# VH-VL binders against NAD kinase (nadK), part 10

Target 1, 268 residues: NAD kinase (nadK), of Syntrophomonas wolfei subsp. wolfei (q0aze0)
Amino acid sequence: MKIILVNNRFKENTEKKAQEIAGQLSALNVEVIIDNGLDEPYAGTVDFIMVLGGDGTMLRAARRYGQRAIPVLGVNMGTVGFLSNIEINELAEYLPLILREEYSLEARMMLEVAVFQQQSLLTRVFCLNELLLRSNSPRMLSFALEISGQKLEPYRGDGLIVSTTTGSTAYSLSAGGPIADPQLDAFIVTPVASHIINKRPLVVSPEREISLHLLEEREAIIGIDGQIKMDFGAENRVLIKRAPHPLLMVNLKAKPFFTSIDRSLQRQ

## First folded at step 10 (VH-VL)

Design T1 (from N82 with light chain F35L)
Fold by OpenDDE, fold request of step 11:
Structure T1 (fold): chain C 268 residues (1-268), chain A 122 residues (1-122), chain B 112 residues (1-112)
Amino acid sequence: as target 1 above (268 residues)
Amino acid sequence: QVQLVQSGAEVKKPGSSVKVSCKASGGTFSSYAIHWVRQAPGQGLEWMGVIIPILGTADYNQRFKGRVTITADESTSTAYMELSSLRSEDTAVYYCARGHTWKTSHGYFDYWGQGTLVTVSS
Amino acid sequence: DIVMTQTPLSLSVTPGQPASISCRSSQSLLYSIGLNYLHWYLQKPGQSPQLLIYLGSNRASGVPDRFSGSGSGTDFTLKISRVEAEDVGVYYCMQALQTPLTFGQGTKLEIK
């Protein structure tokens, strides 16, 4: 058995814990790879991924490994989030189940984000939460939104979020998007400060494709899961599709989504 | 409280195909593997193949030389096993079983269907 | 394919007496982490198989403690400390180390 431990190298406690867990797993004859984001993703086959930290670490893990059909377990290390399943102090209890592969899985839709310059692909990224297009200046953007080839009216505003249902509780929520059941596959298209007052978010079928490009020479940025940032100009186009494979999230504990959301909202 | 309910008995001619269904209830269908095992009259158990519904991937016993197709419909929590080019030797009770893991191997079968008798006769 | 060999193929036991069934695999079923991917099933007359022992030595839910599994690597044993009438049926060992999954021939247990 081979397990990847994903941690955040900028969080010393996660690094220390990763090393500790690695030692424990090694003692059980489990091969362990520690991924703190410093190196390229491990290219070999693995049986399990443990994410040590919070939602941010999970998002990184998803981008790095989510397309490989590997179970991913979120292990919370004292942060508030929605993507962890167990607490770090519970890991020892559940370790036997992990080793015996006695756990449930939940498929979470991911985005495939492709950024083009004219017809050339600049980058392709898979992400769990969202793509953000936003202005890089105090001025609003003007851009075209197309859904499955349907051209919507030109959009003006600070930006736009295309989110998965998983991401509905992330930035999309802050921007006024709906809360979506993560068991539902869909795109959520949430305006960011539209010039049209009360412009409503769109819930879009995962079978559709979403395209964005600027209508004016303006500087913008593309943001992925709040971690990847790239410049976006009039010469660029972004295409969003459902990723070909979902993230396989491990469910060792029942985590009632709606009660968790309700509780979380009460804290905000 | 997990239950696997299979389709009814089938009588088929040689050369034809049969498709047996297995509907799961009381659990998370997509989280586990569904295996198919058959048993000829008075004989032992033979593993036919497996599907991982959440992945849509299947693995087969090569002894069947591609005659077996296993599919799953997550929306209905139903797995299917289709056996083509039926022969008299294919007369057997066919079982679906849930693997305790989503993996194609390592799993044990904690729940079984009631079985489906398929009779191949000219 | 991994070949599973059970012995004996039939067993007649007086109620209250012990029974033992052997299962041998053509290659080791011991995984690196110390798990043996060997499972035991019981098929009672007219019924579907049911899980009896998993991973060599673990009793499935609802299985009486008179059943026990032991062994490692290539040699495994299912033991019934005190055979009861309800234990009648065919016992199968199954390897799940790799596909294709393979079963032993089965051991028919009867009551004298």
Scores: ipSAE 0.801, ipTM 0.899, lowest interface PAE 0.7, mean pLDDT 95
Fold by ESMFold2, fold request of step 11:
Structure T1 (fold): chain C 268 residues (1-268), chain A 122 residues (1-122), chain B 112 residues (1-112)
Amino acid sequence: as target 1 above (268 residues)
Amino acid sequence: QVQLVQSGAEVKKPGSSVKVSCKASGGTFSSYAIHWVRQAPGQGLEWMGVIIPILGTADYNQRFKGRVTITADESTSTAYMELSSLRSEDTAVYYCARGHTWKTSHGYFDYWGQGTLVTVSS
Amino acid sequence: DIVMTQTPLSLSVTPGQPASISCRSSQSLLYSIGLNYLHWYLQKPGQSPQLLIYLGSNRASGVPDRFSGSGSGTDFTLKISRVEAEDVGVYYCMQALQTPLTFGQGTKLEIK
């Protein structure tokens, strides 16, 4: 058996714990690969991914490994998030079940993001939460949104978010988008500070293709999961589709989605 | 409590096809492998293949040489096994069973359907 | 394919007496982390198979403690410490290390 341990190299408590867990697993004849973000993603065959940390560490694991149909377990290291399933102090209790593969999986839709320069593909990335298009200057953007070849009236404002249902509680929520059940497959398209009154958030079938490009020369940025930034200009276009594979999240302990967000909704 | 309910018995002629359904209830469908096992009269158990609904992938016993197709419908929590080019030796009870894991191997079958008798006769 | 060989193929046991069934595989079923991918099933007359023992030695839910599994690698044993009338049926071992999954020929248990 081969397991990847993903940690955040900038949070020393996760790095030390990853080494400790790696030692325990190696003593059980489990091959362990530690991914602290410094190196290229491990390319070989892997049975399981254990993410030690919060939602940010899970987002990185999803981008690096989410298309490989490998179970991913979120282990909370004391920073509570939406994407962890068990606490670090429970790991010893659940480890026998992990090794016997006695757990269920929950699928989470991911985005496939392809960025072009003119007609040439520059890069393809996958994300779990959202793509953000935003201005990189004090000036507003003027941009076109196309959904499966349908050209909507031009947008003008600070930008646009294309989110998964998992990402509905992230930036999309702050920009006025709905909270969505992460078990649904859908795009949530949320304008950011739109100056066009009729531009409302859209919930879009996962079978659609979404395309964005600028209508004026402006400096813009594409943001991925709040962690990757790419320059975006008038020569660029981005195409967004449902990724070929969902993130396969391990479910060892029941964590009902709606009860976990209730506190934040009650504050408003 | 997980239950697997299969479609009813069928009588078929040689050369035809049969499609047996297996509806799961009382649990999560998509993340567990659904296996198909048959038993000819007076004989033992023979594994035919498996589908993993959450991955959309299937694997087959090569003994059946492309005559078996296994599919799943997430929306109805139902797996299907289709056996084509039927022969008299395909007369058997066909079972679906749930594996405890999402993999094609390693699984133990903790829940079984009631079985579907398929009779192939002229 | 991994061949599974059961011995005996038929067993007649006086009620209250022990029974033992052997299962031998053509290659080791021991996985790298120390787990044996060998499972046991019972098929009672007129019924679907039911899981008895998984991963060589673990009893399935609801299985009486008179059933036990042992062995490792290529040699496995199912024991019934005291046979009861309800234990009548055919016992199968199955390897799950690799596809195709394969069963032993079955051992028919009867009481005399």
Scores: ipSAE 0.406, ipTM 0.787, lowest interface PAE 3.8, mean pLDDT 90
Fold by OpenDDE, fold request of step 11:
Formats: structure tokens, C-alpha cells, sequence
Structure T1 (fold): chain C 268 residues (1-268), chain A 122 residues (1-122), chain B 112 residues (1-112)
């Protein structure tokens, strides 16, 4: 068995814990790779991914390894979030189950985001939460939204979020998007400060494709999961699809989503 | 309590195909593998194949030389096993079983269907 | 394919007496992390198989403590300390180290 430990390279406590866990696993004859901010994702085959940290670390891990159809366990290390399944102090208890592969899996839809320069592909990224198109100036953007070949009326506003249901409790929520059951597969298209008052978000079938481009010469940016940033201009196009493979999240412990979100909202 | 309920007995002619269903209840269907095992009359157990519903991937015993197709419908928590080009030696009770892992191997079968008798006769 | 060999193929036991079934694999079923992917099943007359022992030595839920599994690598043993009438049936070992999964021939246990 080979396990990758993905921690937060900017948090020393997660690095130390990763090393500790690696030692424990090695003592059990488990091969361990620590991704403490590797330049490139580990290229070798692995059987299990353990994420040590918070939601941000999970998002990074998902982008790096999520397309390999490998179980991914979120282990929370003192942060507030939705993507961790167990706490770090619970790991010892659940480790035997992990090694015996006695856990359930939950498939979470990911986005495939392709950014083009005219007809040339600039980059393709898979992400768990969302794609954000946002103005890079105090001025509103004018952009075209197309869904499965259907051209909608031009959007004007600060930006647009295309989110998974997993991402519905992230930036989309802050922008007024709906809370979605993560067991559903769907796109959530949430306007960011639309010129149309109370512009409603769209819930879109995962079978559809979403395309965006600017209608005016404006400076914009694309954000992915709040971690990747790219310049976006009039010559660029973005195509969003359902990723070909979902993220396989490990469920060792029951974590009621709606109870969690209700509690979170009450604290705001 | 997990239950696997299979479709009823089948009588088929040689050369035809049979499709057996296995409906799971009481658990998370997509989290585990569904295996198919058959047993000819008075004989032992033979592993046919497995599907991992959450991945939509299946593996087969090569002994069947492509005659077996295993599918799963997550929306109905039902797995299917289709055996084509039936022969008399395919007469057997066919079982679905839940693998206690999501993988094609390593798992043990903690729950079994009641079995489906498939009789192949001219 | 991994070949599983059970001995004996049949066993007649007086109630209250012990029984022992051997299962041998053509290659080691011991995984790197120390797990043996060998499982035992019982098929009672007219019923579906049921899990008895998993991973070589762990009793499944509801299985009486008179059943025990032992062994590692290529040699495994299922023991019944005190055979009861309800233990009648065919016992199978199964390797799950790799596909295709393979079973032993089965051991038929009868009561004298």
C-alpha cells in the first residue's frame, strides 16, 4: 500500500504531523509520499490520499490528484470547513479501517475548466469548488454566457461564479447562490454583483457545457478555487464542463451536511 | 441491515442471453463492490466478476471470454449480470454478493443475494 | 490464477467434537501491511453462502466463538471447537489478494 500525505506547506504544524504520520505508516510497511508543496504532483501510483489541513488543502489536493480515481480523506487540523471527514486526533482510531479499506466513498463532481486564447488551449484545470470570472477594475464586465449552445442575454456585473454543488457552500454562497446537496451533481451559476437587481442564480445540469467570454475590451481575471489566478481578456474563452472523473471522498465518519451548514449559518 | 434481492429463476435456450438483477437495500450502494458468483449443481463456487458502481468499472473472470457483462444503476441501487451465448454448462445458481471494499480485490463478501437459478436447456 | 486447495473434501464429525479444515494457496496471500486476504464461508444446505471468517482470523458478526481461523501466507486453517448440528454445510475458503477471486473446492461437513 502506498499513501500520499498532502499537507499545507505554509503551515508548519501540518508538515510536522505529516512526518509523524509518515513514520507511523512506514512502521506498518506502508509506503508514504509527502506532498509538502511539491513542484509537481507525485507521478507514481498510489492507493490512498490523506489530506492534512483544511478545505484549502483539500482543494489543492483535489486539483493535483483528483483525476486518479483514488480515495481522498480529509483530516481536519483545527480549521473550520466542510471538506474534512475526521479530526487529526481521530486518525489513530480510524487508521485500521483505512488499512483494511473499510470505508465508504462519496463521489463529488469536479469541474473541467479550459481556457483558450482564440482557438488555442492555454490551460486545462480540474477543480472541486468553482471557477470565478471577475473584473480586474472598478468597472463592470460585459460577458457572454452560453449554456449548451444557448446564448443568454449579455451579463453585466462584477463577475460570475460557476460552482459545483460542493462549492455551493464556498464563494457561491457568499455571492448569494443556493446551498446545494453535495450528493447532487449540478452546476451552480451565481452572478457576482449583477447590474440586474436580484439576478437569480442558475442550477444547470451536469450534462451541459458552459462557456464564457468578454464582450468588451476589459481586464478580467479567472479564479479557480480561490487559489489559482489567471488574466482573462477579450481574446480569451473559457469552457466549463463536468470533469470526466469525480473526486472520491472517503467517509469514515458520518458528517451530516445539513446540520453542519445550519450551524455554520447560525454563526454568521 | 443490508439486503440483496435477486431476480427470479430463468430458463433459457442455448445461444441466448440472460440478465440477472440484484437490488441492494439498507446500505450505501455506491460505496461497495458488487460481485457475481455462480454455482453449478453440486459444484463449488466460481467468481464471475465485479463492478464498482461509484467508478462504473467492472472486472471479469477471463474464463468467460467476454460473455459476461456487469452493470450497475446507482439510481436504483441495482446491479446486473448478463451472460451471453449460453451453454448447458452455464446452468447454475447465480449469486450477487457485496464486497466489503470498494476495490475489485481484498474484499470479503459480507452479504449475499438469495441466488438466481438459470437453467440452460435445449 | 491463484489455486486454492482444501483438505479434507468431506468431514463427518460427532456433535461436540472438534473439526479442522485446511486451505492452501498456490501463492502467499499475505499483503505487505500484514493482512492475509483469505476468507471463509459456510453454505448451509439450501442457502446462500455466508461469511464466517475474514482476513484469516476475524470472526464475522454473529459467528459463534467456536469458529476460529488461523494461518498466514499459504497455509490456513478453520477450526470448530465443538461442532453442532447447525454447522452442517459446505465450507469454502476464498482468496481475495488478486482477481480473479478463487475459491477452494469446498469441504462438506456432516454430523455422525
Amino acid sequence: as target 1 above (268 residues)
Amino acid sequence: QVQLVQSGAEVKKPGSSVKVSCKASGGTFSSYAIHWVRQAPGQGLEWMGVIIPILGTADYNQRFKGRVTITADESTSTAYMELSSLRSEDTAVYYCARGHTWKTSHGYFDYWGQGTLVTVSS
Amino acid sequence: DIVMTQTPLSLSVTPGQPASISCRSSQSLLYSIGLNYLHWYLQKPGQSPQLLIYLGSNRASGVPDRFSGSGSGTDFTLKISRVEAEDVGVYYCMQALQTPLTFGQGTKLEIK
Scores: ipSAE 0.772, ipTM 0.886, lowest interface PAE 0.8, mean pLDDT 94

Design T10 (from N83 with heavy chain T57K W102Y, light chain N58D)
Fold by ESMFold2, fold request of step 11:
Structure T10 (fold): chain C 268 residues (1-268), chain A 122 residues (1-122), chain B 112 residues (1-112)
Amino acid sequence: as target 1 above (268 residues)
Amino acid sequence: QVQLVQSGAEVKKPGSSVKVSCKASGGTFSSYAIHWVRQAPGQGLEWMGVIIPILGKADYNQRFKGRVTITADESTSTAYMELSSLRSEDTAVYYCARGHTYKTSHGYFDYWGQGTLVTVSS
Amino acid sequence: DIVMTQTPLSLSVTPGQPASISCRSSQSLLRSIGFNYLHWYLQKPGQSPQLLIYLGSDRASGVPDRFSGSGSGTDFTLKISRVEAEDVGVYYCMQALQTPLTFGQGTKLEIK
């Protein structure tokens, strides 16, 4: 059996704990790869991923491994969020179930984001929470949104968020979007400080394709899961689809989404 | 409690096809492998294949040489097994069973359907 | 394909007496992490199979203590310490190490 341990190299407590867990697993003849963010993602076959940390570390794991159909377990290290399943002090209790493969999986939709310059593909990335288009200056943006070839009236404002249902509790919520059940597959399209009052958040079928481009020359950025930034200008467009594969989240302990919303939001 | 309910008995002619359904209730459907096992009259159990709904992945016993197709519909929590080019020796009770894991192997079958008798005769 | 061989193919047992069923595989079913991918099922008359023992030795939920599994690698045994009338049926071992999953021929248990 081969397991990846994902941690945040900038938090010493997670790095030390990752080494301790790796030692325990190796003693059980489990091969362990530690991913602290410094190296390229491990390319070989693995059975399981443990994420040691909060939602941010999970987002990085999802971008690195989410398209590879590998079960991913969120292990909370003290920062309560929406994406952990068990606490670090419970790991010893659940480890036998992990090794026996006695757990269930929950699929979480991801976005596939393709950024173009003119007609040329510049990059393709995957994300778990959202794509943000926003102004990178005091001036607002004028931009076009198309949904499966259907052109909406132009947007004018600070930007736009295209979120998964998992991302509905992240930046989309702060911008006025709804909280969505993460068991649903959908896009949530949330304007950021829209100058046009009839631009409301949209909930869109996951089968749609979403396209964005600027209607005038402006300094803008694309943000991915709040962790990757890319310059975006009048020569660019972005195409957003449901990713080919969902993130496969491990469920060892029941974590009721609706009864935990207030506590999770108050801490995050 | 997880429960698997299969479609009713069928009588088929040689050369035709049969499609047996297996509806799951009482648990998460997509996360567990659904296996198909048949039992000819007076004989033992024979594994036919498996579907993993969350992955959209199926695997088959080569003994059936492409005559078996296993699918799943997550919206109805239902798996299907279709056997084509039926022969008289395909007369059997067909069971669906749930594996404890999402993998095609390693699974123990903790829940079984009631079985579906398929009789192949002219 | 992994061949599973059960012995005996038939048992006739006086109520209250022990019974033992052997299952041999053509390849080791033990993985390096320490698990044997060998499972046992009982099919009572007129019923679907039901899980008895998994991973060689673990009892499934609701299975009485009189059932036990042992063995490793290629040789496995199912034991019933005291046979009861409700134990009548056909017992199957199954390997789950690799596809195609394969069963033993079955062992029919009857009351004398």
Scores: ipSAE 0.593, ipTM 0.829, lowest interface PAE 2.2, mean pLDDT 91
Fold by OpenDDE, fold request of step 11:
Structure T10 (fold): chain C 268 residues (1-268), chain A 122 residues (1-122), chain B 112 residues (1-112)
Amino acid sequence: as target 1 above (268 residues)
Amino acid sequence: QVQLVQSGAEVKKPGSSVKVSCKASGGTFSSYAIHWVRQAPGQGLEWMGVIIPILGKADYNQRFKGRVTITADESTSTAYMELSSLRSEDTAVYYCARGHTYKTSHGYFDYWGQGTLVTVSS
Amino acid sequence: DIVMTQTPLSLSVTPGQPASISCRSSQSLLRSIGFNYLHWYLQKPGQSPQLLIYLGSDRASGVPDRFSGSGSGTDFTLKISRVEAEDVGVYYCMQALQTPLTFGQGTKLEIK
């Protein structure tokens, strides 16, 4: 068995814990690769991914490895979030199940985000939470939203979020989006400070495609999961689709989503 | 609430064997190593050996020259330490301890049994 | 075998005063960057040993912050900032870098 431990190099406790766990796993004849984000993603075949830390680390892990259909376990290390399944002090208890591959999997839809310069593809990224289009100035953006070829009325505001249901409890929530069941596949299109008061978010079928482009010569920013940022101008287009592969999240411990929402939100 | 509960005190004759049990509860037995450490009266601690139940692999202190056998039963979450060819100097309290392991090393013992007194006398 | 040497072998401390125990290994216990495979245990009278400090400096769960471990390589120190009556017992350092695991001789801490 080969396992990737994903941690955050900027959090010393996660690095130390990763080393400890790596040692323990190795002693159990498990091959371990530690990924703290410093190097390129491990290209070899692996059987399991443990994410040590919070939601941010999970998002990075998802972006780096999610397309490879590898089981990913979130191990919380004292943070508040929605993407961890067990606590670090519980890992030892569940380790035999991991080693015997006796766990459930939950498929979480990811986004495929493609950014174009005219007809040329600039970048393509898979992400677990959301794409954000926002103004790079105090001025509002004017941009076009198209869903499966249907052109909506021009949008004016600070920005727009296209989120997965997993991402519904992230920035989309802060922007007034709905909380979605993670077991549901859908796009959530949430406006960010629209010039239209009470502009409502859209829940869109995962089978549809979403396209965004600016309607004026102004600079904007594309943000992905709050970790990737790139400039976005009038000559750029962004196309959002459902990723071809979901993230396979490991479920070792029952964690009722709806009963934990209030608690989690109160802690944020 | 992890607990290691050991078998009761033993009185043995020289040349005989003793088998001490250590039952783990409150945690995952197979996730850890079980170490055996003994302590002669008024003396320090001496490591005897270890077993990693999930691997069925044991390692021993060579000082015992093959007299120690450590086994584990995952179904009952119980580890065993058998010491053969008993001598008077084997009189000691024998402890089992749960250990965290590392790749090329063994780890610390976070939980200990209550100890088992083994007295070897003619 | 790695030889562990503790000093002193006995301490008599007035409550509220600090205590310090040294543990020296015959070879370096540093295996990975920042990881020393040195652990400290306390055996209170009539009880089993209990973990105090692991990996040189990490406090075990439930251990008061008056206990601290320091050192690296071959020289390690256990410190008690203010000794209390409940701290009476024998302290052991243990190396777990390689088998056989070996303990120090133990340091008996008594209250004056």
Scores: ipSAE 0.000, ipTM 0.473, lowest interface PAE 13.4, mean pLDDT 90
Fold by OpenDDE, fold request of step 11:
Structure T10 (fold): chain C 268 residues (1-268), chain A 122 residues (1-122), chain B 112 residues (1-112)
Amino acid sequence: as target 1 above (268 residues)
Amino acid sequence: QVQLVQSGAEVKKPGSSVKVSCKASGGTFSSYAIHWVRQAPGQGLEWMGVIIPILGKADYNQRFKGRVTITADESTSTAYMELSSLRSEDTAVYYCARGHTYKTSHGYFDYWGQGTLVTVSS
Amino acid sequence: DIVMTQTPLSLSVTPGQPASISCRSSQSLLRSIGFNYLHWYLQKPGQSPQLLIYLGSDRASGVPDRFSGSGSGTDFTLKISRVEAEDVGVYYCMQALQTPLTFGQGTKLEIK
């Protein structure tokens, strides 16, 4: 068995714990790769990914490995979030189940985001939470939104979020988007400070495609999961689709999503 | 509680095909694998194959030489097993069973369907 | 393919007496320390198989403690400390280490 431990190199406690867990696993004849985000993603085959930390670390792990059909377990290390399944102090209890591969999986839809310069592809990324298009100035953006070839009225505002249901409790929520059941596959299109009063978010079928481009010569930014940023101009367009493969999240412990929403949000 | 309900008994001619369904309820369909096992009259158990819906993968016992096709419909929580080019030797009770999803292996079967008798006769 | 061999193929037991069934695999079923991918099923007359023991020694939910599994590697044993009438049926061991999954021949348990 081969396991990747994903942690945050900027958090010493996660690094220390990763080393400790690696030692324990090695003693059980498990091969361990530690990914603290410094190096490129491990290219070899692996059986399991354990994420040590919070939602941010999980998002990074998802972007790095989510396109591969690898079970991913979130292990919370004292942070508040929605993407961890067990606590670090519970790991010892659940370790036998992990090693025996006795766990259930939950498929979480990811986004495929393609950014173009004219007709040329600049970059393609997969992400678990959301794509953000926002102004890079105090002025509002004017941009075109198209859903499955249907051209909507030009949008004017600070920006737009296209989120998965997983991402519904992230930036989309802060922008006034709905809380979505993580077991549901859908796009959530949430306006960011629209000039139209009470412009409502859209819940869109995962079978559709979403495209965005600017209608004016202004500077904008594309954001991915709040961790990746790229410049976006009038000559660029972005195409958003459902990723071909979902993230496979490990369920070792029952986590009541709807009963824990208030508690989790109050602590964030 | 978890239940696997299979389609009814079938009587088929040699050379034809049969498709048996297995509907799961009471649990998360996508989190598990559905295995197919058959049992000829008075004989033991024979593993036919498996479908892992969440991975979109199926694996087969090569002894069937490509005659078996296993599919799954997540929207209805139903797995299917189709056996083609039927022979008299294919007369058996066919079972679906739920198993854990493993990366490199498979788990134990904690729930079984009631079985579907398929009779192949001229 | 991994070959599973059960012994005996049949046994008749007086109620209240113990029973023992052996299962041998053609290769080791030990994947990790203490984890043997060997499972036991019971098929009662006219019924579907049901899980009895998993991973060599763990009892499935609802299984009485008179049932126990032991062994490691290639040799496994299912024991019934006190056989009851409800224990009648055919017992199968199964390996799930690799595909194709394979079963033992089955052991038919009858009451004297």
Scores: ipSAE 0.021, ipTM 0.548, lowest interface PAE 5.8, mean pLDDT 91

